# Designs tried in a protein design chat: VHH binders against J-type co-chaperone jac1, mitochondrial (jac1). Part 1

Scores and structures below are computed, not measured.

Target 1, 176 residues: J-type co-chaperone jac1, mitochondrial (jac1), of Schizosaccharomyces pombe (q9utl6)
Amino acid sequence: FHSSSCQSEAKNFYKQFEGDISDPPPKGPFDIDLGALKSSYLRKMKTLHPDVAQGKDAALAQRDSAELSKAYNTLKAPLTRAEYILQLQGINPVSEDISNSDPEFLMEIMDVHENISASRDSPEKLLQLSQENQGRKVQEINEIRKAMESSNWDSALLYVNRLRYWNTIDKILHDL
Positions, changes and structure headers below are counted from each chain's first letter, unless a header gives other numbers; Kabat numbers aren't used for antibody chains.
F, E and O are the ipSAE of ESMFold2-Fast, ESMFold2 and OpenDDE, as the mean of both directions, binder to target and target to binder. V2 is 0.75 times the mean of E and O plus 0.25 times the DockQ between their complexes.
[cut] stands for letters that were removed.
Atom coordinates printed by the task and the answers are left out, and those that the model quotes come from them; centres of patches stay.

## First folded at step 4 (VHH)

Design a03 (from g02 with I31R; framework vhh_gocatamig_d2)
Fold by ESMFold2-Fast, scan of step 4:
Structure a03 (fold): chain B 176 residues (1-176), chain A 118 residues (1-118)
Amino acid sequence: as target 1 above (176 residues)
Amino acid sequence: EVQLVESGGGLVQPGGSLTLSCAASGSIFSRNALAWYRQAPGKKRELVAGITSGGSTVYMDSVKGRFTISRDNAKNSVYLQMNSLRAEDTAVYYCAAYPWLSRGYDYWGQGTLVTVSS
């Protein structure tokens, strides 16, 4: 319920889309209706940049537009959404040491890196590893959903850090 | 499914050595990461050492430099060589396999007791 002291947000991102999407966990679901979110964003964005905007109104519209875009971009993706929900609970979403908090996960990370290294010369194997990584991301999102909807914030933090790592693996595989 | 069978536990004096062995069934072994866990009575299981399908290793801090995990894919076996044993190493040791593709399904052995006492 409390914003992180590191944030300077003037308005809660969920409140930007009040009435079009549900409240965040634990009061509402983790998942967001992405169609409703996008429709709300586009409708609100249109009201900020009409043909009549000028001078001081144009400057305020630019600021409000940037804030609305930040809220939309944060909530539309599961990782950034989960990080934001943790921040609303007063929790720093970044874990300092994966090996101390999750040694099984460290072993899985090492196995994934070894398989990527061993498959670097095979596009077919790299595609298979990419598909497997998408499955891992889905599993972490499922665990985040369960944890947040039951107010298990310690578990939520752990799974958010796992999801962040799998996003990093996606980038590594994409850049190969 | 993969079945894990452990052996090599026993009573040893402080400063002694012991080798634990774990044999796994089937070709799934060569594709999975494998690990040794231990559990003292009434406590949670903790990861002692792990080895990836490619041979990279992980160790808990208290055993680093004293324990060595290895695998023999031809024999479908994983080993834990334990040197310079201490009283605090006393526990039931478990072998585990991780088929990462089948998330939430881990294979565990029956456990083997290691007692370090004079």
Scores: ipSAE 0.185, ipTM 0.584, lowest interface PAE 3.5, mean pLDDT 82

Design b01 (from g02 with S56R; framework vhh_gocatamig_d2)
Fold by ESMFold2-Fast, scan of step 4:
Structure b01 (fold): chain B 176 residues (1-176), chain A 118 residues (1-118)
Amino acid sequence: as target 1 above (176 residues)
Amino acid sequence: EVQLVESGGGLVQPGGSLTLSCAASGSIFSINALAWYRQAPGKKRELVAGITSGGRTVYMDSVKGRFTISRDNAKNSVYLQMNSLRAEDTAVYYCAAYPWLSRGYDYWGQGTLVTVSS
């Protein structure tokens, strides 16, 4: 059902902000200047409004606005940025059967879920677990940065999948 | 603060069985997870089996159905029952304890040698 190729005929998300942000790894850094990214996004969005206001080529203006918003939202967050960079390298960012590739990490996930369940009635313990989870996310982001900037794509894929699980834990803790 | 002492290693023939034991001692109030790792000569250390504070287990694929991990919270001990042993199971087996959610605070035992040969 899906194309084996991850390349698009349209310019990549980094090209939409060319001149305002750096190129993606391995040519540039993983981190993005979020202030520069936001300023570029807002300026470019403003240039699309005249077409919508006149009702002329409204469908094209809406499509271009949606594409620009998708690019901005994808690049502004470390997880979605990393997933996109993997796609640019022709790598599917989602691994099947995480337990087979990283049983140690699966054990850590299971232990975290168990501790959350045991702490459901303690706001103090839930806050502590949330803080510890933020630390895990920072560590994974640091490893993703190192891997991508050195073109170690196998390692980058592993750390991206770990970061995704910690984002899921954040959602669980926020919804409690 | 936490000390781990392994026992039960030895020489066994292919198809045989061994039970490894690990006892934790120290001033720590709780241990979140306990695990067995192994390292064969010239190989990377790998996770064999793990058990969480609530008793959930994880196993590496090559030992599923052959090895069973269990814990005794009253004795702060973890066990690895190894059945149908194979030559590739030959390694030094290590017990590890995770008192914190971050693995940076894990504790390790000194290891126990398991040799599977005829």
Scores: ipSAE 0.007, ipTM 0.329, lowest interface PAE 8.3, mean pLDDT 80

Design b02 (from g02 with S53R; framework vhh_gocatamig_d2)
Fold by ESMFold2-Fast, scan of step 4:
Structure b02 (fold): chain B 176 residues (1-176), chain A 118 residues (1-118)
Amino acid sequence: as target 1 above (176 residues)
Amino acid sequence: EVQLVESGGGLVQPGGSLTLSCAASGSIFSINALAWYRQAPGKKRELVAGITRGGSTVYMDSVKGRFTISRDNAKNSVYLQMNSLRAEDTAVYYCAAYPWLSRGYDYWGQGTLVTVSS
């Protein structure tokens, strides 16, 4: 098994913002200064945008702009950032069986779906459920941070999969 | 505040059946999901079966098809019907109640001993 320090990844997203943000865990923190990230992205995009780079390098500028946008969008959100960090460690971020690996979480997911169904006609209850779901996401992000910064990749994978389900709940609540 | 009282534990022979019951007292509003856990000597406590207020269930892989969890919302009670019992099912069984799942287990019973022996 190769760690991230032994792997050669041509499109490392953290390297695109080198000097403006920290290295990924375990070398650096999980959290990113989002203001610094956005400022770096906007500055770099200004020099790479196809409207500025015309002529023989236009196609490469378009490719680089697309890659920079993907890097920014991936790193700015905790879930996609965590999934990317797992990929850098050679880990597939998608869990196979939530029932066998996390039966308590499966029960929690079931309860949340039932509460949403029971609350569909109550804006006040739906707002409360949305606020509670934000709390769940914060909790999972805290656990991801702790796990990744201590190189506990098994725990990180578990909490990343939990966070993904809570993001799905956010989408369901938004679409009601 | 919620208090949980378990009953139904005892000695049973391999292949036998036993029903555990757990009655919750206190605020009905505080109970969303109910679960049965077990802990064998020298082992960690593990989730055996859980049931949401709406009736959705989850089971530990080794008990699927043998155990059935059910609840009576009017009585704030949860039951575990255990069939085809095996020696490895020997453990202290605990009832747990969840008012807010994301915070973990807020209420536990004292436990009831199940011994499967011939």
Scores: ipSAE 0.181, ipTM 0.592, lowest interface PAE 3.4, mean pLDDT 82

Design b03 (from g02 with S56T; framework vhh_gocatamig_d2)
Fold by ESMFold2-Fast, scan of step 4:
Structure b03 (fold): chain B 176 residues (1-176), chain A 118 residues (1-118)
Amino acid sequence: as target 1 above (176 residues)
Amino acid sequence: EVQLVESGGGLVQPGGSLTLSCAASGSIFSINALAWYRQAPGKKRELVAGITSGGTTVYMDSVKGRFTISRDNAKNSVYLQMNSLRAEDTAVYYCAAYPWLSRGYDYWGQGTLVTVSS
């Protein structure tokens, strides 16, 4: 019998929403019903409202609420969800080795940055770049889904690192 | 904040060599990639060469075999060794830095002029 942190941990992020969402890959799908996740989170938060009285019970309720919020925020977004799933598999989600061996991706990153810099005075061009970046994020999420559901963890790690970069570009474009 | 300072530009004859240097200063904890771009009058800025923290390099097709990018982490510097220079290499050369873990902004130097002429 093999050890598994996912199977043995009672309070991992997926277990906190047990019954409302599916198990993580490879046992379940990558995608989560976000409506079900949000409803479960809100219902559980109401139960964990911190007591105003001083004591151990108030401190425990505050800690449990913080842990629940971390679990919800982590699973809600595809990037942080994917990073967490990699951690459950014992994989560091940030891989310098994979990034260093991806020169084509490095060239794409450099081209995107140049296009953003060249377009700073044009709201229309910035909107176009934002739309293109959403397309790149969707493609990476599709590849992550395929890789994780087939237990191809090397590919999953590669695409997670790419998605992380496109999220950074998304934030740059949003803040312009 | 990160500041990038380029040096090493100048006037050289065709077939000559130059080494460009870019020194990074400020709050640099982690940089994923450093790159050299160039822009000639009336042309779009283009990627010349890039290097990752692990030493992986990329080059523009027209400079392969002539230019070499390298990094010195102890000096927080990136270098572009340019050999067999041609008139078409005449441009302002810019250094750029891409942080590894950031919410993100790339950093650019002010540029250094390279002129290849007799």
Scores: ipSAE 0.000, ipTM 0.167, lowest interface PAE 12.5, mean pLDDT 79

Design b06 (from g02 with M60A; framework vhh_gocatamig_d2)
Fold by ESMFold2-Fast, scan of step 4:
Structure b06 (fold): chain B 176 residues (1-176), chain A 118 residues (1-118)
Amino acid sequence: as target 1 above (176 residues)
Amino acid sequence: EVQLVESGGGLVQPGGSLTLSCAASGSIFSINALAWYRQAPGKKRELVAGITSGGSTVYADSVKGRFTISRDNAKNSVYLQMNSLRAEDTAVYYCAAYPWLSRGYDYWGQGTLVTVSS
């Protein structure tokens, strides 16, 4: 069971920045020039101001502005970019129970949670855990890049789900 | 960096028990989790049981309630207590170590054979 409506409602975000950024994998690279992306976003946002202050034109400008902002916010972050690229390939980016597909990853997750619990009263240890987690995210992004650029979509889906978990760990650490 | 040596395998009758041991040598400062895997002829290796640095455990559904994994950090060892053994448990059992920060080649032992037969 796939939610086909999610893909049909999403406009192609890469086409919103055509000429300023490369095509998505496998045609282009996973990485985006974030400076070029931001410059394109800001330039295009300025052009969405309506000439006439009529309610209908203002509403269309607000809708287009919201869509452009969603495209920018989706593409600027590696996780949401990767999820979007999977959707372009017709793949649901959400995977099932991690313990069924990757028991080694489950053990790593459990160990991280235990270390966080043991370190709640130690700012130095929490900082170390945060730095280690950033390293895990970088490794997953490198694997996503390799998988997507070689059209290895099964591997890409696996690493995207791992990256999502490390983003959850970041939130836990920042909320402490 | 880490070397693993398994022991304790052997021939046992259905319903019997065995304790497997795995001793780690070298640097274990980066070891976070330890696990037991098994491989029967013609099959892929499968996780049997795992234990984290803090002592949390995971088990395959097929062994839950029959096998117990434990660790002794002072002895650099991990153990698998196997009770109520079945013919389906016949396999080579491997010890594995997970230094999460030092990713590279698998840290695996040579294996120990467990045969459950009458």
Scores: ipSAE 0.257, ipTM 0.654, lowest interface PAE 3.1, mean pLDDT 83

Design b07 (from g02 with G50A; framework vhh_gocatamig_d2)
Fold by ESMFold2-Fast, scan of step 4:
Structure b07 (fold): chain B 176 residues (1-176), chain A 118 residues (1-118)
Amino acid sequence: as target 1 above (176 residues)
Amino acid sequence: EVQLVESGGGLVQPGGSLTLSCAASGSIFSINALAWYRQAPGKKRELVAAITSGGSTVYMDSVKGRFTISRDNAKNSVYLQMNSLRAEDTAVYYCAAYPWLSRGYDYWGQGTLVTVSS
């Protein structure tokens, strides 16, 4: 028979690496084997090259390479991976107002900024702050994993927004 | 070690005002942030308001526009001015001090009871 859906299937970054990585939460784990992901990405990239004599094939190969790179870059990092998983659930990852939803987190942010400002001339204190920030990121990733694997999407959105802020702190510390 | 002592709690009618005070003593360490939490009977503690050493503030949504947090760094004290009090504000209010939030080292006072009833 000839049967078709009126809606197109959304392109799924996980499907581009099907067989090499697990399905996203809640069906699969949040964590990805990064070695397997990178190996899959490099192998697939080696097969994507434009034909010298065929302009249409060259354009398709460039588009496929760009899409594969976007999928790899998105999935390899915990924050962008989590944001993508929320999008797969129909959730806008940036819709949360952190100042109204998590006042204790806002207080922690303010404390961190003051400590960075007070420590600008002390390499040893800046290193300690950087190490502390890595610990905060690990904690948020653990909460994201727990929330997503149990389909607790409200909690997942909260922790994703917290992780995004700690990534911003990393950039501030790196740029000092 | 830091010792926190709260004061200013009491019985007030709906629409009334109270000022809570918290004094920190016993330590030479700088206090990065001071906060007020509350706990109503049968409920978990919740953050009401916080203030950093630099004066930046954060408030719980239900108290915005009604409560004001302030601090006096020379006295290592924090204050909570509570206006337009409601029955739902009835709780034991706790002062908390954070030398650094990320490390999980915090200090708590014994609490002061605020009862809003007619």
Scores: ipSAE 0.007, ipTM 0.183, lowest interface PAE 9.4, mean pLDDT 79

Design b08 (from g02 with S53K; framework vhh_gocatamig_d2)
Fold by ESMFold2-Fast, scan of step 4:
Structure b08 (fold): chain B 176 residues (1-176), chain A 118 residues (1-118)
Amino acid sequence: as target 1 above (176 residues)
Amino acid sequence: EVQLVESGGGLVQPGGSLTLSCAASGSIFSINALAWYRQAPGKKRELVAGITKGGSTVYMDSVKGRFTISRDNAKNSVYLQMNSLRAEDTAVYYCAAYPWLSRGYDYWGQGTLVTVSS
């Protein structure tokens, strides 16, 4: 099942916070003032929360608050923000052939998994690996920022897929 | 600073074998991954095979079953055993090392020419 509607997307997440945050790249910066974003979100949620709505309006209030929460949660984190910006450019943010397009990165991922396995019984080494992984995430975010602000979308897609792997490593380390 | 020195290249007939060697020297604290790349004239440099410190390997599809990568951690060396060589394997082969995973391949050798003739 597919739609025959025009080339519209659901409400643009950036437009929901228009006036409180900048436009997305390449028009604006990649970084968002997270304090301004949170303040806008909380202010708008106070008017939409279902516990304030009457019975007939409750379903609409719930839908609108869910949409606002999705927009906030998407924009507040660098990975989901970057994925959304790629979607705005008509780019699928998920690489189909990560291993074939970046075999050096695949080797790095394999080595990180091996180091984690070798360090499972050492809290000190696991802490070191976690700190190293935070450094990798910062580096990828810096590359995403540079690529998106210069409209280098091929590079942006590459670095977004790398950042996603480092987020997966964070989850693995957190769950140990 | 790390220096990588490749050796073992040369002229070989189709179906023949060669072993490439790469030795790392200089100021090295540890080498987390080692790899072999190749570049034919007019083409991009491509990863042929890689090996992690723990021995996990990756190969490009066209060399699987024909090439074997190995390393000697005590000698900071990596080797590429190339069997059943084809004309398409003709290229300059480069050794690469990265001591820090998040930086990718920071060190490269000078390259060694492999020519598979007729």
Scores: ipSAE 0.007, ipTM 0.289, lowest interface PAE 8.6, mean pLDDT 80

Design b10 (from g02 with L34M M60A; framework vhh_gocatamig_d2)
Fold by ESMFold2-Fast, scan of step 4:
Structure b10 (fold): chain B 176 residues (1-176), chain A 118 residues (1-118)
Amino acid sequence: as target 1 above (176 residues)
Amino acid sequence: EVQLVESGGGLVQPGGSLTLSCAASGSIFSINAMAWYRQAPGKKRELVAGITSGGSTVYADSVKGRFTISRDNAKNSVYLQMNSLRAEDTAVYYCAAYPWLSRGYDYWGQGTLVTVSS
C-alpha cells in the first residue's frame, strides 16, 4: 500500500539528472557515468544554492538543493543506487533475517569474521583479506547489474543485501 | 588441487542413524568452509549443513536438531552425523569445499547414496 499524493511532488532521483544520465534498470543500465553525474550535479547546484537564489523563494531553493544532493549521493555509490532502484520497484531493500534468506552467505560472513579475528596480528593476512573483500564487492555488483537489467528482482534483493555486508567488512578492515 | 571422497551412505530404517565422512586430499589450507549438500530425484541440490574454518555451523531448517556437522582439520575431514532419519532424507549426499571468491564450489565429491526405507 505504499502510495501517496502531495501538494508538490519531488522528481525521482534519475529525473533530477535527465538528459545527462540514462534511465534506471530495467529500461537503462545499472552503471552510471560518474563523471557525467558529477558534472550535472555541480552545474545544477550552482543555480539552486540558497545564496544564489536571492530573487527566488529561498525555502524552495534550499529544499531543491537538499533534494539534488540526496539524489547525487544516492546514485553515485553502487549500494545506495541499487537500494534506490529496488525502492522504485516497490521493494524494501533491507532484509532483517539473513539466515532464512541465504544460509550459505551467513556461513561466509561468519567465516570472514573468524579469519579477520585470527589475522589481527598479521598485516600481510589482513591485506589479503581486504583484497578478497574487494573481489566479493565486485562480484555482488556484477550480479546486481545482471539481475536488475533482466528484471530479476528477487535475485537483485539478495545480492544488494550481500553487498551491504561486504561494505561493513570493508569498514572493519579499514578501522583495524 | 583438492579431491573430496564421501563414505558412510547406505540403507537405514526410519528413525535410524548414519555418519557420513568426507576426506579431502591435497592442500586444503586455502579452503575456508566445508558443507554437506543433498539431492533427491527431481530436486535441485540443497545445503544440508555447513561448517566454517573456525567451527561455526549452519543447518537447513529440515535437519536442525537431527543432524550435526563437525570437522577434523588434522585429518582433512568433515562429518555429518544423521539421527532420527526420515524417508524425506533419502538423497545423494555431496561434500563441498568453499573457495569463497568464486561462490561456485570448485571441489565436490562424487556423492554417497542414503536410502531411508523400511
Scores: ipSAE 0.394, ipTM 0.731, lowest interface PAE 1.9, mean pLDDT 83

Design c02 (from g02 with Y98H; framework vhh_gocatamig_d2)
Fold by ESMFold2-Fast, scan of step 4:
Structure c02 (fold): chain B 176 residues (1-176), chain A 118 residues (1-118)
Amino acid sequence: as target 1 above (176 residues)
Amino acid sequence: EVQLVESGGGLVQPGGSLTLSCAASGSIFSINALAWYRQAPGKKRELVAGITSGGSTVYMDSVKGRFTISRDNAKNSVYLQMNSLRAEDTAVYYCAAHPWLSRGYDYWGQGTLVTVSS
């Protein structure tokens, strides 16, 4: 679907930081100046605190603070940023079965899981696997950047789903 | 440097069997996922079967139950046992090694032709 349902669902988080960060792809770059984003967030958050401190319109200040935090947290991380950009294009960022549509990726996933299992008793090997996984995430982010900046949304969706999987691997490695 | 050399291709009648082998020269074989791909004239190359370093296997739907992939790390070899061959299996078959852990370059063989015809 490239329908109006996406417009009603997705908020324009980029609009909240207008003037401090660039427009999303394809008009602007995928990458965000994280320093500028954080500075904008902190400045805007500070203007909301006096209302809460006064106890007047506290509920509105809390709502505005929550929305600003959601926008900041969404845009600061490459995966959630990419998911949001897809939503702005009317694309559901969640693929039903990326592994089935990409058998090489399925085999890579299986190999990674087996190597983690085989390395469970070795902190040195687990650290190496963690470092290798960071490299996979960087590679997917580079592909997402290229795809989105060239308006290749089908490729962007594929790489976003791969990045999501590598984030899951990070969690597995952290929990060990 | 790692080199992959395929063998075992040839002409076989429908319903026949063939075993492809791939031998690697080099010392990284045991840490690589290994796969067999094929490419028929006018078509894209597709994954036929894969085997991970830990021994898990993946097969394309049309060969499940007919083909079996296996590896022998002591011999630096990977095999594809093909049974109940069909005309649609006619293709050049390629052996590949995937060093995904390090995101290194894939290693590919030169390919071996399999023709299923009477």
Scores: ipSAE 0.398, ipTM 0.718, lowest interface PAE 1.9, mean pLDDT 83

Design c03 (from g02 with L101Y; framework vhh_gocatamig_d2)
Fold by ESMFold2-Fast, scan of step 4:
Structure c03 (fold): chain B 176 residues (1-176), chain A 118 residues (1-118)
Amino acid sequence: as target 1 above (176 residues)
Amino acid sequence: EVQLVESGGGLVQPGGSLTLSCAASGSIFSINALAWYRQAPGKKRELVAGITSGGSTVYMDSVKGRFTISRDNAKNSVYLQMNSLRAEDTAVYYCAAYPWYSRGYDYWGQGTLVTVSS
């Protein structure tokens, strides 16, 4: 039963927004209407808040509220959404030794770090590097979309781990 | 536009050495990384060695310790020094140039044949 767990499916984040967003890949698209997702989240959150529940119901409302917030936060961002979709397929989204499996990616990573180090004292060059990194993130998201919608899960795992790295580069650039 | 021209291929005996050269021309300012790939008959093209703008290098496991990649930015060239050549190194070798953030749009040379045989 690979990619099939009654417990995981019972806690399926997409099911919490059923009717407001599409099913996850490969049944539905990778992209989510973020406006519809946010509207659904806010509407459902208002229903779950403690002014409506007391005692044991208050504790359940808090748990449901926390779970709904986790579902919203997970699905609203491409990286965490993709990681969650991999988990639904029974795939651990955390890569081990990605550099050894992808020497081209390792070379690109090394080049980016060298360019950041060489540009540390140049706000204009750091801005250019930030823009280039946004381009890399967009490309990885496009590859994730293609892979997931085609049920190419090995490719999806590869591109998810690349996207995670580019998010790390964003943090490095922000901290400069 | 960037154009890449390879040279240095040929026939060499097992255990021998060969140096491949790749000269870049055109809009070379956009090049961040340079790499050597190879494709043997009936096999997929694979990365052999790469070098970044700052000189950091990456090698395929089977060539580590035998091959050395280097670049000369003043001559717009990249080199692959191949030592202790084996029959399985026989392939067409390709030079590639990367602008990076436009992944999926890279520049390739025409290839140079390396044959390792008696």
Scores: ipSAE 0.399, ipTM 0.743, lowest interface PAE 2.1, mean pLDDT 85

Design c04 (from g02 with S102Y; framework vhh_gocatamig_d2)
Fold by ESMFold2-Fast, scan of step 4:
Structure c04 (fold): chain B 176 residues (1-176), chain A 118 residues (1-118)
Amino acid sequence: as target 1 above (176 residues)
Amino acid sequence: EVQLVESGGGLVQPGGSLTLSCAASGSIFSINALAWYRQAPGKKRELVAGITSGGSTVYMDSVKGRFTISRDNAKNSVYLQMNSLRAEDTAVYYCAAYPWLYRGYDYWGQGTLVTVSS
């Protein structure tokens, strides 16, 4: 159970920055003002640092700081932000079967792997593939934004799983 | 300005064969993958077969072993050889071409009707 009912309130990451950033989709936009998010995080972190607690419980300050850092790190990146928004909707972000719901994506994955294998000995071609992969990530983020802001959660789940895969391709290309 | 033109559809008896062809024409364009979809009355459009730039293929389970997809990169064309046709294969068949980097500019044909009936 990843979400609370309207009659119960679980702490959520957006509430930790309430007033500094917008609500999550569908009430607010997918994009976050990253400058405002970072400023809020740094300001709040200064008040929670164990050294400034003095007479307070240092363990409590450490716990609150860790929770705030998790919220910031989750919301600042598009993939983890999108996964969290799905969880708020009660959706497991890894439950979608890509092969059944997205056969075009399966073909694209196959093409990318073939091109990486064919380009292993060419730094120039690997750089081109890395640039193309950055473009794919941008496209997925645009689709996630559209889907979430229109409450098309099935589509959002599909595109989140695509974005996660392109992040994996990024790591493969960097490790070559 | 790119157009996909399908041909080869028609009426066949169960157990018969048809070859569908699709050619891309118009402006020069980079095509990464090519695929055949079908849509039967009252059903959703589904992928039948796909082929990547390197020649790897994907098939839906119900056509595996009966249908063969192939491509001719010099002609920007894709083909679907359909053998041992069944009544359940009756559908409008659509060709699709995927320029992976240009989403929203994907190319689709008008469709060609395949009817498998006695």
Scores: ipSAE 0.329, ipTM 0.687, lowest interface PAE 2.5, mean pLDDT 83

Design c05 (from g02 with S102R R103S; framework vhh_gocatamig_d2)
Fold by ESMFold2-Fast, scan of step 4:
Parts: C-alpha cells; sequence; structure tokens
Structure c05 (fold): chain B 176 residues (1-176), chain A 118 residues (1-118)
C-alpha cells in the first residue's frame, strides 16, 4: 500500500495531463503515448501563455507555464519519468555506490569509457558506440517497465541508475 | 555455445600461492569482460576479481593486493594469481564471461576447488 504522505510531497505531474495519459505504475503502464502527451501540453500551454492570461498576474501565468513545462519535460523522457515515478513511491532515485550492488555493471561502464577513449579520433567507431549505447538504453527501459509494472521497486531503482549512466555516455559521445 | 574450462586448483598451505587459468572456446559472441567468482560451503557465490576488454580491473576488498587478475585476448583466457593464501580463501572458484549486449548470456565454468590448509 502506497504512502499518502510521499504522494503529497512529490509534485504530481500525471494529474496535470489527467484524461490524456494513463496513471503511473503500478496502476498504469510505464510507457506514455508521447503524441497524446504533446497534444495535451500544447493545448494547455495556449491557455497559460502570459499574453492570453489577461485576467491573471503575469507572475502566476509564468509560474503555471513553468510548472506545466517541467511536467511535460519530465514525463516525455524515460529516465526523468522513471525518476519521478520512484519519487512518487517515496524512493530517492539516486544510488551512490554502484560497485557494491552491481560489480558486473561497473565492469561494463569501464569497458565503455575505455572504448570511447580508444575511439576518439574515429568517427565511424564513435557512431558504432553511440548505436550500441542506444541498444543498452532500450534494454534498461524494458527492465524498468517490467519492474515498475510489477511493483519491484528495488529492481526499478537499480535499472534507473543504470539508464542514467547510459544517458551520461550519450552526452559524452554527443559532445565529441 | 561458449565453454569455459578452469584449471590450477588444488591444496596449498597458508601463505602459499596458486595460479588459476580459464580458457574460453566455441564462442559465437564477442567476450567483453572476464571474471573470477568463488563459493565457500554455506556461503553465496561472490565476485573475486574482474577484468574489462581494455584491461581495467575490479577486486573484492579482502583479496586486493594479494590476488591479480590478467587476460590473454589471443587465447581467450583469464588468469587469477593468488598470493598469501588464507584459510578463508578456501572455495570453489568459477570463471565467468560477459558478452554485455546480450542479456542472459553470461557464461560460467564448472569450477575448480582451492583448499588452503596443511
Amino acid sequence: as target 1 above (176 residues)
Amino acid sequence: EVQLVESGGGLVQPGGSLTLSCAASGSIFSINALAWYRQAPGKKRELVAGITSGGSTVYMDSVKGRFTISRDNAKNSVYLQMNSLRAEDTAVYYCAAYPWLRSGYDYWGQGTLVTVSS
């Protein structure tokens, strides 16, 4: 059974798109219809834009627009969506010591960093590493989906932290 | 499909040394990382040492400075040099191979027994 206090403390982004998207796991699916999410966001943003909120304080319209944008940006991406769902469950999504909980993953991340360093001057190899990294992200997202939809929150936390590392690798590869 | 064969186990006195070897054969996948695990009676299997494709190493705290893992990519082999052996190192030692991008395709050897006693 969920904690009402934890739900109250976490900002409920799903409620901002109620009727257009499903509830979060475990009640609903992890995946979101991104087309429906975007359409809802754009429709709601039109009513909140400062220029059309003539009867409200500009500061309140700006705050509401910023909150809606944060909700949209958080839910549209699998990592930030998963982190938010963990927060709704009262779980801190940050894991500080990967080496003790998943030494095999530590070896994999070390291999990836070494391959990137060895491939810095090869655009073809960097592209291959980028494609392989996209595959790793897909695998982690599949595991997050299974864990969250089954209320396996310890596993979900593990896979969310793995996905975060792969997003960091994407950033490194993109900046090269 | 990948077979791992361990060798080098045996009986050794406290303070002695052993070198374990593991050779992979029949691979239809690239081997990225190689590792040694051990399991003592009544205990869980634990990672002793691991080595990445680029040669970076990971060690369990209790063996750091005493054990050295190395690999020979041309022979698809991994080695564990064990120095200053203690009674607590007594276990069955297992070799493992990781192809990374294929979930559920971890490969394991059958194990080799290391006994540290007089």
Scores: ipSAE 0.286, ipTM 0.653, lowest interface PAE 2.7, mean pLDDT 83

